# VHH binders against StAR-related lipid transfer protein 4 (Stard4): the designs that were tried, part 4

Target 1, 199 residues: StAR-related lipid transfer protein 4 (Stard4), of Mus musculus (Mouse) (q99jv5)
Amino acid sequence: ASISTKLQNTLIQYHSIKEDEWRVAKKVKDVTVWRKPSEEFNGYLYKAQGVMDDVVNNVIDHIRPGPWRLDWDRLMTSLDVLEHFEENCCVMRYTTAGQLLNIISPREFVDFSYTVGYEEGLLSCGVSVEWSETRPEFVRGYNHPCGWFCVPLKDSPSQSLLTGYIQTDLRGMIPQSAVDTAMASTLANFYSDLRKGLR

## First folded at step 1 (VHH)

Design C5 (framework vhh_7ocj_1)
Fold by ESMFold2-Fast, scan of step 1:
Structure C5 (fold): chain B 199 residues (1-199), chain A 125 residues (1-125)
Amino acid sequence: as target 1 above (199 residues)
Amino acid sequence: QVQLVESGGGLVQAGGSLRLSCAASGFTFSSYAMGWYRQAPGKQRELVAAITSGGSTRYGDFVKGRFTISRGNAKNTVYLQMNSLSVEDTAVYYCAADYPLYSGSYHWSSEYDYWGQGTQVTVSS
């Protein structure tokens, strides 16, 4: 099976995990973050969900690799598309800001990215791939399968439901409590930042 | 060229132990998920054990608690320690490698990128 098929199937599997397998990690205004132990590494699979006051296409266009992502995402400091395979499919390299007073130093990721239709909406997903070039100012992190599902809200088609699955190995020697704090905050901030970006 | 070479199979009595090894070459071993599958005569291949590039493990129902999968990235080798063997464990054991794009369904053996030729394990009563 191709990269895109494997990745898509994995995200659909995550999306079908039963409610009782998740534990609330953080609940703030209009977004809930859950987690469960990852089956990929010694860490967590995080799930976040919240309503967007915008249509599916506009929401996903702000998330997928493209010109709009850096305009609103406070964590992401650079994004370079390294290879285009199709309009909806690429390899990208991106960097993230340091966190918790630089206890988590800036990271770099190289991800395969794929966006495809899902039910009445879209799925934009990614997974880290091997890339030989490293930059000394960054620690190379690894994203196990991650993605964002966005579907129209049943009772309000001008709104959408955004559900994310994030499964990141930050690498390096970082206290687990710092990782846990950063991940939950990052997901909550993702929603608040995106909502401002969609204005 | 990519190669996966299994070793350590053989004949053993019920209750005994075997350690299988799979030596990998031709790809960046540390980046790949590795798995062990088995196939008995007239049966389909089934998952025995899998280990991700990050070290997380998964086991088939009938081997959990008896078998242990591990990997040595310095030696480009994945291992399967098999304890408390029974006649029902008799099969050809295959090593498989899958690029780390996913690890969701280790039951989809056809989705693995590379396969070894297999090593026979026979457990006598």
Scores: ipSAE 0.000, ipTM 0.157, lowest interface PAE 14.1, mean pLDDT 83

Design C6 (framework vhh_8ghr_2)
Fold by ESMFold2-Fast, scan of step 1:
Structure C6 (fold): chain B 199 residues (1-199), chain A 126 residues (1-126)
Amino acid sequence: as target 1 above (199 residues)
Amino acid sequence: EVQLVESGGGLVQPGGSLRLSCAASGFTFSSYSYIGWVRRAPGKGEELVARISSSGGYTSYADSVKGRFTISADISKNTAYLQMNSLRVEDTAVYYCARSYTIYWSGYGSDAFDYWGQGTLVTVSS
């Protein structure tokens, strides 16, 4: 699929952005979150990076669309596979919990999802697609190209380095400061929750 | 045209060894994909026995073959190998070389193999 090729190439381009183009948005123990203005919309491209105490396959299996994602991801409230093309390629619909005392109401996303080998590890990526059916309890958000790179650590092969690129347009009427606060915290919490969820 | 061509199958006695080769054409092993060996025994389903990243740095094995089989790649020859040692009667199967963009694991997902070789028969018998 041309969509999968474009998506993969876009994520690899993000992964090649020089360190000096990023600004620290949040730094907590064991995870750093950066951001830079998005080239896709009036918002930010976020980057998060941290070490996982697990191998690449197990880390990405917990992230990609599948039965394990909802077990640990406190933000995601549902996940439905709408179209299944291959074991590594689908269209999924997922929903997220409200945030900041519901200042950010629950969102719904419909994403093309693709998982592919990258160097000695894996890349799981996604991008929103147009989908006409909406559910009234959710605001339809939009993910510009997003993804997770996971590669083994050279000197510690039982550990891996997880790097995420998130570029989400939450849409609706939300104060920009609330969006910025929620995005940085969501990414830091993603790492904490995933670490607890790895089995 | 992407092609995968297997060789090296045959008849061996239990405890013996074989090396399977998979020659790839139409793509290079420096791409972000995996080469896997999938077997199908008579009357059984497919089993992914070993996988290697096209770069050659990442390998994975099914529990049934771990410690006995070794997968490797020669990037300069665009060829992947499966060294099979300490063969057992239950290793008897048709072995397929396949290119994939995913890593197989138990419980969730399966391999999305987009190109397959013709298969090579391995018979382990006395």
Scores: ipSAE 0.000, ipTM 0.161, lowest interface PAE 14.7, mean pLDDT 81

Design C7 (framework vhh_etentamig_d1)
Fold by ESMFold2-Fast, scan of step 1:
Structure C7 (fold): chain B 199 residues (1-199), chain A 126 residues (1-126)
Amino acid sequence: as target 1 above (199 residues)
Amino acid sequence: EVQLLESGGGLVQPGGSLRLSCAASGFTFSNYAMSWVRQAPGKGPEWVSGISGSGDYTYYADSVKGRFTISRDNSKNTLYLQMNSLRAEDTAVYYCAKEGSTYTIKYSGTYYFDYRGQGTLVTVSS
């Protein structure tokens, strides 16, 4: 209860941040990525936004922890559900591939995940939690509150607007410029890969 | 305690059909997506098909698209896989898998690492 309420409220606060507080980090066809300094750690809160050619339920079903996430998300190399509280709520452990010729080595995250209704759409969000077991092949990263809002487009019922907020501490000894490059590219690639996966 | 019991496998000739069933217990069946995963002799697991909790969304591996149909009956806590136009390369043990299991990308796609039950053997041979 407490953790899901706080997480949801934090993502709604991010979604309410004024447009002029964001700085463009990367803009490619059909995806814009912005960032602003994080209030949670010495790094950035990233925002990404783009249109999906699919309805809200199908988009979020591909994003939330489940069997289809790994079919399209090439950054995520494994996903384990460690604790399942209810259909919309779990603790998961996932791993990511190395990036930038392995300058960023594979990471592991342990996140509380929660999916809930938001306006006429859905919000799927997560935040890292403590987990004692570590695996030597991975560096344990930490996700401050992160999430994906998906809302129907008013005049286009077969399309939806997907907005993501990502706030990841990759930890370890990585140059900040490499982190910044990887984060912006990861978000742009997320949209490209998801669009292919929605077939 | 989650339990998944697969049935319906057997020996069938190429071009034949089989229907697999999975009886689920120990959880609220309609709340979870379900999948079929197979493992051929000497090979790793391959994800075959998935269905949402409501049954409204279905997904198929390219190798079975157009030949297999996944469905569910939430009133009976049962998952089905209708397999038509069977080929020798469809020979495998078929496992029923529930959302919330371990997932990893290997062997041509996403698969569930932690299988339930013993599966059901499908042999396609002349």
Scores: ipSAE 0.000, ipTM 0.168, lowest interface PAE 12.3, mean pLDDT 83

Design C8 (framework vhh_8k46_1)
Fold by ESMFold2-Fast, scan of step 1:
Structure C8 (fold): chain B 199 residues (1-199), chain A 126 residues (1-126)
Amino acid sequence: as target 1 above (199 residues)
Amino acid sequence: AVQLQASGGGFVQPGGSLRLSCAASGFTFSDYAMGWFRQAPGKEREFVSAISRSGGSTYYADSVKGRFTISRDNSKNTVYLQMNSLRAEDTATYYCAADTRLYEVSYTSPSAYDYWGQGTQVTVSS
C-alpha cells in the first residue's frame, strides 16, 4: 500500500514538470521523445507523448500487465505475473530482446505494477523491486519509477493522449551513447507498435 | 449472436487427464484474449488460465501451474485446456470466456470477460 501511494505520487510529480525542463531527444511522425537528467540515478528520465486513435481503456489494457501485451510489443519477449495483490496491482517479471546488434544484451526486470484512475483517464505505473532469483542468460535491469498516463482528447473523444515516463537503468557495461540511442528508439517504436496492435 | 461452447468434461480418477475445448462463434475470435475459469458448488468463479490473442502469452493460477496447459487454434476458433495430474480439488464446472479488454480489471477477474460459455463439468473422484 505504501509503495503504490509513493509510486503514484512520484509519477504525478513527473507529469507536473514544466516544458522548459525537457530537451528533445527524438522527434518522429506522431511521437516526440524528451529527456532530462534523472534525480534517481546517473542517467535520464525520458518522456514520450503522442495521440492514439482509440479510447483510454483500450490503450491502457494493451500496456498494463496482461495476456495481450506480447502480441504487439516488439521489445518484450516474456511476461510472467509472479504475485497478484489486487485486481490492479501485481509483481511481474519480464524480459527484453537484445538491442543495437546485441551491444545491449537481453535484460530481465521484476516490477511492482499498479493501475489507477487519473483525471478522466488512467495511469499505469511501475517500479523495480528486489527479487533474489536471477537467470544467467539475462542481465537484471532496474526501472526507477515509470508509467503511462492516458486521457481523452476533448475535441475528439474517440482519441486519447498517451504520455509515458521511462527511467531505466540497463545495468552492465554499456557505453552511455548506446543507452541513449536505444532508449529514444525504444520509446518511438513503442508508439508505432502499439498503434498497429490497437488496429 | 455470440456463442461459446465448452466441452470435454467428465468423471476422472485422481492423477488422470482431460482435455477441454471451447468453440467460439459470432465474433472475430483472433481479436479476443480467452480465459478459463472454474466454479465449485457454493464458491465464486475463480481464474484458471488465460491466453493472448496470438497465443504468444499464457497465464496460470498457482494451483494449476505445471499441470494445466492452455492453447488456441485461431483457424478453428477454438481454445483448449489440457489438464494433467488432476486432483479432487479440481472438481468444478469449467467456463471459457472472451476478454472485452475492460480497463479496471485484470485478466484474472471474471468481470474482465463479457462473453461466457455454459460450462462443462469436471469431477475428480476415486
Scores: ipSAE 0.000, ipTM 0.178, lowest interface PAE 15.1, mean pLDDT 85

Design C9 (framework vhh_gefurulimab)
Fold by ESMFold2-Fast, scan of step 1:
Structure C9 (fold): chain B 199 residues (1-199), chain A 122 residues (1-122)
Amino acid sequence: as target 1 above (199 residues)
Amino acid sequence: EVQLVESGGGLVKPGGSLRLSCAASGFTFSYYAAAWFRQAPGKEREFVSAITWSGSTTYADSVKGRFTISRDNAKNSLYLQMNSLRAEDTAVYYCAAGRDTYSLWPSEYDYWGQGTLVTVSS
C-alpha cells in the first residue's frame, strides 16, 4: 500500500507502546520526555507529552508544514515544500541550526509529511525520503518515522494533549552524549516555543 | 567519568557456583543494555549473556540453563549467577554496556570493565 498508510500505522504502533517500556530522559514543569532504544537504527525513539492551552486544529496547524512553523520553532532555519500532493500531504525540505556550540553542525532533512484524523483529534507524521539534491553546507540527516498526536482533553474543551514521537539519525561523527543531550533539550524547547507561538 | 567494575571472581571446584557483580557509575545505567563476555587464555572474547534495559535476556548456548543474568537499576548493578561450573568456564569475565540490545559482538558495546578472573579447577 501507500507510504502514508505505512507511516500512519507505524506511529499508531509507537502510541501503543506500554508505559513500562519508557525511561524518563527529561522532566520539566510542563513537559515530560522519555526514550527507549529504537528498533529502526542504533539510537533512540523519544516520546514527549504535555498539555496545550489551545484546541487541536490550532496546535497541529502550527506544527505541520505551513506558514506558521518558522515563526516559533527556534531549531528550524528553513522550510521548503518541494512537492504538494494534497492539502495535508507533501514532501518538504528543512534545515536545522547547529547545536551545542556547533558540536552538532546544521542538518538538512527531506521528509514526506502527512496529516490525518486520529480518534477525536489529529496525527501529523513524517519520514525521510531519498532526494538526490544535496547542499554542501548541511549534513543530510534521516528521520525514521516521527509524528505528533493531538487529542482534546475530555474535561477541558479549550485544551489538548500533545504527544510526540521523534527518532532522528543525525548522521556524521557525533558523540552519543551530545546526541542524547540535544534530543531531550530540543523536545522540551519544542513545547516551550510552541506554547509561546500559540499566544 | 564512566566506569564498570566487576567483582566476585575466584577459584571454585567443578559443579560449584559463583555470583559475579558489576557496579556501574558515571552514566544512567538503567537506559543501557548490559552484557557479560568472557575470554579464556589464548582465545578471543566470547559472548556469555545479555540483558536489555527492560529485562529481556539472551544466553550463549554453552551456558543456557546454568547461568542467570539479572540487573538492579536502583543500585546501578549487573549480576551473573553461575551454577554447575565446568573447567571450560575458566576465563576472565567482562561486564559491558551499550545501546544495542541484540549484539553478540564486543565491538558494539560502548563501555567495558577491567574483568574478573574465574578459575574452575579441582
Scores: ipSAE 0.000, ipTM 0.095, lowest interface PAE 20.5, mean pLDDT 84

Design D1 (framework vhh_8k46_1)
Fold by ESMFold2-Fast, scan of step 1:
Structure D1 (fold): chain B 199 residues (1-199), chain A 125 residues (1-125)
Amino acid sequence: as target 1 above (199 residues)
Amino acid sequence: AVQLQASGGGFVQPGGSLRLSCAASGRTFSSYAMGWFRQAPGKEREFVSAISWSGGSTYYADSVKGRFTISRDNSKNTVYLQMNSLRAEDTATYYCAAKRYGSSWYLSPSEYDYWGQGTQVTVSS
């Protein structure tokens, strides 16, 4: 099966995981973050969910690789499309800011990205791929399958439900408590920043 | 299987308040997401509000946002809908529902596995 088919099917499996398998990691106003042990690596699969006051297409267009991502995302410091196969499919390289007073130094990721219809909405998903060029300023991280589901609210068509699955191996020697703190905060901040970006 | 019992409906004047309860029996309640739906005479069943299994996520139809609050007490196997600033348009039979799996689509009636009997809410002067 193609990488896009495998990736899409994996995210749909995550979306079908029973609620009783998730443990709350962080709950802030209008965003809940859960986690469960990953089946891909020695870390966690994180899930985040919240309502957006915007339609599906506009929400996903701000998230998928494109010119608008850096305008609102405080964590992402650069984004380059390295190879573009179709409008909905590319390989991208992006970098992230250091976190927790640089206990987590800046990271670099090279991801295959794919956006496809899902039910009445959209799924934008990604997974890291091998890329030989490295930059000494960054530690190369690895994203196991990750993605964002966005579906319209049936009785509130100006709003949508955004659900994310994030599964990142930051690599290097980082205390687990720092990883846990950073991941939960990053997901909560993602929602806060995106909501401001959509205004 | 889980069985659901909705209660707390009644007659109230516009601007008034009601609190609906949905009591669950059977399997562990804490494993289910819970939703409230309503059906007015001659209309389709419509989403009102939902709450995830942990209480960490809540969802509201635009027409009730800011007026209704959903909450749950897992120790009592009960979900609540606090309804404030009631309007004539809120007149309907209110149903509670439980969803065992998934986390994505709280708003579709077809996603819910178990349904309670309705409780009537009438808002009239």
Scores: ipSAE 0.000, ipTM 0.106, lowest interface PAE 18.0, mean pLDDT 84

Design D10 (framework vhh_7n9e_1)
Fold by ESMFold2-Fast, scan of step 1:
Structure D10 (fold): chain B 199 residues (1-199), chain A 124 residues (1-124)
Amino acid sequence: as target 1 above (199 residues)
Amino acid sequence: DVQLVESGGGLVQAGGSLRLSCAASGFTFSKYAMYWGRQAPGKGREWVSGISWSGGSTAYASSVKGRFTISRDNAKNTLYLQMNNLKPEDTALYYCARAKYSSGWYLPSHFDYWGQGTQVTVSS
């Protein structure tokens, strides 16, 4: 199997995890964030879910690597495409802003990204790959498989359900309480920022 | 009737600079992401740079990052590409393109309209 097939299958596996395996990490008016211990590293697999007042294609086009991501995503500070293979996949390098008054310093990630149809909607997913070049102003983080499922709402096709799975090893020497706080808040903010970006 | 007309190409020596312009008409320019692509002699088309509808986000191919700057003037319906520190391998036909509605920007298949292009030749 190709890396895209393996990545897609892993995300579908996450999407099939039973509800009783998740613990609520943060709940705000229009989004719920859950987590469970990761099977990939000494950290957590996070799940976030909320309704978007927009169609699947527009939602995913704002999330997948492209010119629109930086317009709304306050956490992402740069995005470079290192290699492109097909219409729906590339290798990208991106950076993130420092968090919690720089207790979590800016990170850099190099990810394979793949977008594919899923049921009546789309899945945009990614996983970090090995990349030798590092930049001293950033700590190289590592994304275990992550992705965003977006499907039309039943009986309301102009709205969609957005479900994300995030599994990030921030690396470095960061207190676990800081990681936990940052991850839950980042996912809640992702939804709020995206909703504003969709207008 | 969507029209994209590129200008500003020419012959320049390695290390030199050029600024390309793309005049857009026939659609609401301020509502679309725009791209610059290029096609070197005997090669396929490749993307060079992209810019969001507002100009708030830009992206570049790794080969041009730090040397090229994409920008837009929505009041004038014009897209620009400032090319600095040009290399012989930058020699190509440069064309601007409009993003398909809600599409990505890395591959030529994400373009729905593109112009005829303006030739850039970099001599050593």
Scores: ipSAE 0.006, ipTM 0.336, lowest interface PAE 10.0, mean pLDDT 85

Design D11 (framework vhh_etentamig_d1)
Fold by ESMFold2-Fast, scan of step 1:
Parts: sequence; C-alpha cells; structure tokens
Structure D11 (fold): chain B 199 residues (1-199), chain A 124 residues (1-124)
Amino acid sequence: as target 1 above (199 residues)
Amino acid sequence: EVQLLESGGGLVQPGGSLRLSCAASGFTFSSYWMSWVRQAPGKGPEWVSGISGSGGRTYYADSVKGRFTISRDNSKNTLYLQMNSLRAEDTAVYYCAKVSGYKYLPYSSAFDYRGQGTLVTVSS
C-alpha cells in the first residue's frame, strides 16, 4: 500500500518475536534492553521495555516528532519537520550529539514518521528515507524500521508500558564494541530522560 | 477573536539588520507555539522559525540559522524576529502565525490565524 502500512506491519512483527530470541544487553532498575541480529543489515535490532508513570497519549506525544521531544532527550540536538502529510505522518530530519568522547561523531537522520493506534494504546514508528541534502558537520545515519509501542497497564491505568525497537546503522567506521556500548546506554538513558521530562 | 499584527519591515541593504514585531490578542498567548513564515514574490510560503509558549525552545530553518533570532515577551503578548546579516534572498512578506495541531511545521496549512504580514526588502 504505502510506506506507513509496511512500516506498521514490520514493527508488529518485531513485537511478536519470541522471548528466547532475545539476549539481555543491559538491565538497570526499571528498564531492560535486549538485542538480536538484525535481518535488515549487518548489525542489531535492539528492544527496550519499561513502565512509565503516565498515560499513553502523554508518553507518545513526548516521543513522536513534535514540540516536546527536545525538552528531555539528551541525545537529540535538533529536530526539523521537512514535509507534513497528516497530523500523524511526516518526514523529519534530526541530529544527535557525539558519543564516547566523539568516537561516535554527531549523526543526522531523515526519517518517515507515522503514529497510529495499536490495541488499547499507540505505536509511533519511523524508517529512514533517501534525502540528497547533507550537512558536512554530520554523518548521515540510517534507521531501519524503529518504533515505540505504548499500552496502558491493566492493573494501573494511570501507568503505561513502553516498548521500543531500535535498529540504527550509524555508518562510518566505528568499532563494533563502541556501537554496542553506546546503543545499550542510549536506550537506558532514553527511559531515564523521558521519565524526568514527562509533565 | 484572534488577531495578529506584524510590524517592523522595510527596505534594508544587504548585510543589514531589522527587528520584526507581532502584537497578538484574543487568545492566551503564552499557551501557544508561535512561528514566523515568509512568502517571497511569486513563491509559496516558507516556514522561518518557531518558539515554544514559554520561550524555552526555538527552531530555525536552515536558510536562517545563525542569522535570525526568534523571541517573545509573554507579558506584552508580543513575538519578535531579530534579523541580522540580511541577504537579497530574505526579501519577502513576513507573517506571524499561531501554531495549531502539529506545532512548528514548514508550511502554512499547519497554522491558524496568520496576520496581515510586513514586507522586508533587501536591496541596495
């Protein structure tokens, strides 16, 4: 049909992967990060999961392209909407800070973004698209299908369960050990930062 | 009734500066993202800059980054755009816009209640 249909179906497929296919990459209080080899590129598909002390709509509104993302996300340094199709659908360009004393230099991504209902909650997902304009201060990275599922907790409806799937090709020549370290820490920090940013 | 009134435009030489103002009324100014949008003669609207309700977050189009500064004074219901190092390509009618829906978008369909505009001409 469309990029949004294919992207949504891919994320739902990731969400259905059996527990025994995942390997724990990092586990800290209130968040677990797993990974498995990616089927899209020579790297990893990461999964992160943790409880948010807020309702689904507020959580996802802080994550999807919009006015609140840069207020809390330490990694993201800019976010520009390049093309807007509908309220829940756009092409965005964002940049990320350097990591590990600039062993991973600042990256730039251009992503199609789509937010849709999923069961009793929401899914906000994205995938990189081709974009010819580049900025010399950034290395253009590539996000294979990525997304965030957020659903209410049945026993605590003022709380939600946030599950993310991240599949990023940072490109360039970066040691795999540096990529592994950065990805696990970035996802743990995402949860910590988001929890502080929720209002 | 929502009203937006732009002022501060004029003729300026390349490399010069101008400060635009937008007086807002009819809504709770501090609760809304505000944007500047421009339209060059014979072209479609181009989003220039956006600022959050509190003023804590600002965003700029690549064409103006480092040269323009958006700000607001919520006690006066006024939005500003400080324009430095002006270029011929900056020649346009500049509009103040109340952002609705998806916030700081680069096209006019994202905006409610844009004002009358103020003309900026950069020429020798």
Scores: ipSAE 0.000, ipTM 0.120, lowest interface PAE 15.8, mean pLDDT 83

Design D12 (framework vhh_8k46_1)
Fold by ESMFold2-Fast, scan of step 1:
Structure D12 (fold): chain B 199 residues (1-199), chain A 124 residues (1-124)
Amino acid sequence: as target 1 above (199 residues)
Amino acid sequence: AVQLQASGGGFVQPGGSLRLSCAASGRTFSTYAMGWFRQAPGKEREFVSAITWSGGSTYYADSVKGRFTISRDNSKNTVYLQMNSLRAEDTATYYCAARPGLSYYTHSYEYDYWGQGTQVTVSS
C-alpha cells in the first residue's frame, strides 16, 4: 500500500533474518558489523549492532532527520528537509564526504524517511526516491530500504540496543573492495561518533 | 524574516587577526544554518565557513582551514568569524548569510538572507 507501510514491513523482514545467514564483516570494541548479499541490487545488505548508554528516544532523535544529526555524524556533510509531512515523516536530501582519499567521491541521497514505534522501542527507516534536481559536485547514490531499530535493554533501563540495516548503492565505477572497506568502517564509525554525540 | 548585520572589518597587516560579527534579528535564529562568504573585486562570491543551527558542526574552505574559526552564540543571535594569520589573498568584502533548516551549503544561491557585508583589507 503506502510507501511507509511497505518500507516498515521490509525493515521488519530484515530484522527477522536468522543469525546464520549473516557473515561478520568487522568487529571492533562494542560494535559488530555483518553483511549478506542484497536481494534489491548487486551489492550487500549490512547489519550493525551495539549498545548505547542512553534511552531509545534520545538515541533515535540523534539519528532521524532533525537538528542533531549533523552535530555528530562525520560522514554526513549536509541535511535538508525538502518536504515535511508529519513530525515522523519527511523527504530529505543529504550529502556525504569523500572516502578513502576520495576513491569514493562525495555522494548525494534523496530519501523518504519514516519513524515509527516498534515493540517497546522505535524504528527510523528510509529509502531513496526519485528527485530530478541534481547538484554537479555530487554523485547521486541510492539507498535501498535502510533503517535503525532501537529497543530498551532488559534490566538496564538507561541503555538501549541499536541495530542498523544499511543497503546503499554508491553508483559509479568503484572497486568492490573499496566499497566493502568503506561500508564496514562507516558503520563502526557511526557507533563511536553517535556515542560521543549523545546529549 | 531574518535580518543580518555584519561588522568587524578593517585594515590589518599580514599575519594579523580580526574578528567579524554577524548580528541577526528574529526569534527563529537558532533554527538557521549560518555561513560566511567573501568577494574580492571582479571575482565571484566564494564560500569561507559555515556553522549548523546548533553550533555543533563547523565547515571551512580549504584556503582558511586552521586559520579561521566560526562560532555562534544563540543567546545573542550572533555568529562570529575569528580570522588569524591573515594573508593578502584574504582581502575581500565578507558577507554573512542564513538559510532556514538544519544543513549548511557551500553555494551562495542556497542561502536566503544576506548581511550588507564588511570590508577586510590585508596589506602591508
Scores: ipSAE 0.000, ipTM 0.164, lowest interface PAE 14.9, mean pLDDT 85

Design D13 (framework vhh_7ocj_1)
Fold by ESMFold2-Fast, scan of step 1:
Structure D13 (fold): chain B 199 residues (1-199), chain A 124 residues (1-124)
Amino acid sequence: as target 1 above (199 residues)
Amino acid sequence: QVQLVESGGGLVQAGGSLRLSCAASGFTFSRYAMGWYRQAPGKQRELVAAITSGGSTRYGDFVKGRFTISRGNAKNTVYLQMNSLSVEDTAVYYCAAVRYGSLFYDSPSDYDYWGQGTQVTVSS
């Protein structure tokens, strides 16, 4: 199969991981973040889950590469589509702000992105790719398979359940405790920022 | 310019061992997934072993338990350790690279770059 099918299958495999394999990393109002050791690198696979007060299509349209992501995401500082394949598929370059008073300096990522139907909802997923151009103000990070599942709530069709899987190698020389703190906070902030962005 | 250069092939007696190396240049090796394929005369290329950028491995059914793939990111090299060789392992062995390094790939057409191949001949 194509890269999009393999990436989709990998995310579906993550989505099938049993509850007892996850450990709570952070729990705040309306979002829970879990993690487990990654099978892809010396770090963690993070899972985040929470309810959105909006329909699937609108939620995923704000997350996938497009005109609305930068309007609400406090971490993302730029987004450029480098290659367009079919309408649901691209290679993008994006940058992130420094974190923890710049203990984690700004990062740059180049990712393949793919959005596809999943059950009664959508999956938007991505994975980093090699890209030769680098910019000196950024450290090139690497995303192992990552993605966002969004499905309608059975008893409340105007709401949806958003579940994310994030698996990021920030690269460079950063203390592991700083990485762990930043990842959990970033995912909690993602949910609160997105909820505000959907208004 | 990307290059993959295989080495370590040759003639070996059945039951013996060989270690193949593939030296990569022209790309950020640590981010690529690497594969070893083989092609015997009159047959199609088939997967021998694959390794992701994170070090996860997958093997073809006929080599499981006998072959081991590994990578040395500091040396930009992928290795194939071949043990308990049989005459059926005789083939040209090809190194391949694909830029979406966190995934496994099933077919030769999925790979971006290929080496020229190295001959492995196993005699009885």
Scores: ipSAE 0.000, ipTM 0.320, lowest interface PAE 11.3, mean pLDDT 87

Design D14 (framework vhh_gefurulimab)
Fold by ESMFold2-Fast, scan of step 1:
Structure D14 (fold): chain B 199 residues (1-199), chain A 125 residues (1-125)
Amino acid sequence: as target 1 above (199 residues)
Amino acid sequence: EVQLVESGGGLVKPGGSLRLSCAASGFTFSSYAAAWFRQAPGKEREFVSAIYSGGSTTYADSVKGRFTISRDNAKNSLYLQMNSLRAEDTAVYYCAAKGFYLRSTSYAPSDFDYWGQGTLVTVSS
């Protein structure tokens, strides 16, 4: 489908953005988070990168929408498949926990999701789609194109390099400083939580 | 054609050891999570152990510390090393493989794509 091709090409474009266009947002042990102004909305495109002590397929199997994600991801509170096209392609609805003592209330997202080969590894990507059914307990957020690249490390094939691009419009009336703080921390926590899930 | 073929089952005394093997063919085994399930007479299939494509493992509480799951992707094979066997371990053991699923996070039998025919393990004096 045309949407999967456009989404994949958009993520490859993000992956080609030059190093000097990124600004460090947060750097903790074993993960760096950068950001740059988004070209899609009035917010940021975030980039996160770190080494996983596991092979590409196992890392992506834990990230892509499916049975493993909720086992380790403390931010994600539910995951429902709305439409299933292929084993690697779907529309899903998921919810996230409140953040910063509910300054950011629980969100709901409806995303097209697609997983495809990329170089010697995998790319799992997504983008929000229009969905008329809403649940009043959640604020509907919107994910502009986002995704996770995972490739083997050249000198350590039992390890992989995980690079994420996240571009989320949380919607609602939230102070921008709170959004910025939450996004950077959420990405750093994603890496530490995933590493624990892979053990 | 997809196949999972179990072997290594048999009669063993309590406290003994047994190694089960599962040979996969007809699909890219290295890309799949694989698991062992068992079914005793009159009971539902219960989860025993799983190993993800990258090697991370999970065990049911009843077998943790006694059983070890492993895989050899070059040989398209899954293994279960069973130590300190008990009468309660008597069951038909099934090999199962799971690709990408957009479902609840569980090791329910319904979540698995491919199944072997099973191999009987009897622990008895």
Scores: ipSAE 0.000, ipTM 0.150, lowest interface PAE 13.0, mean pLDDT 84

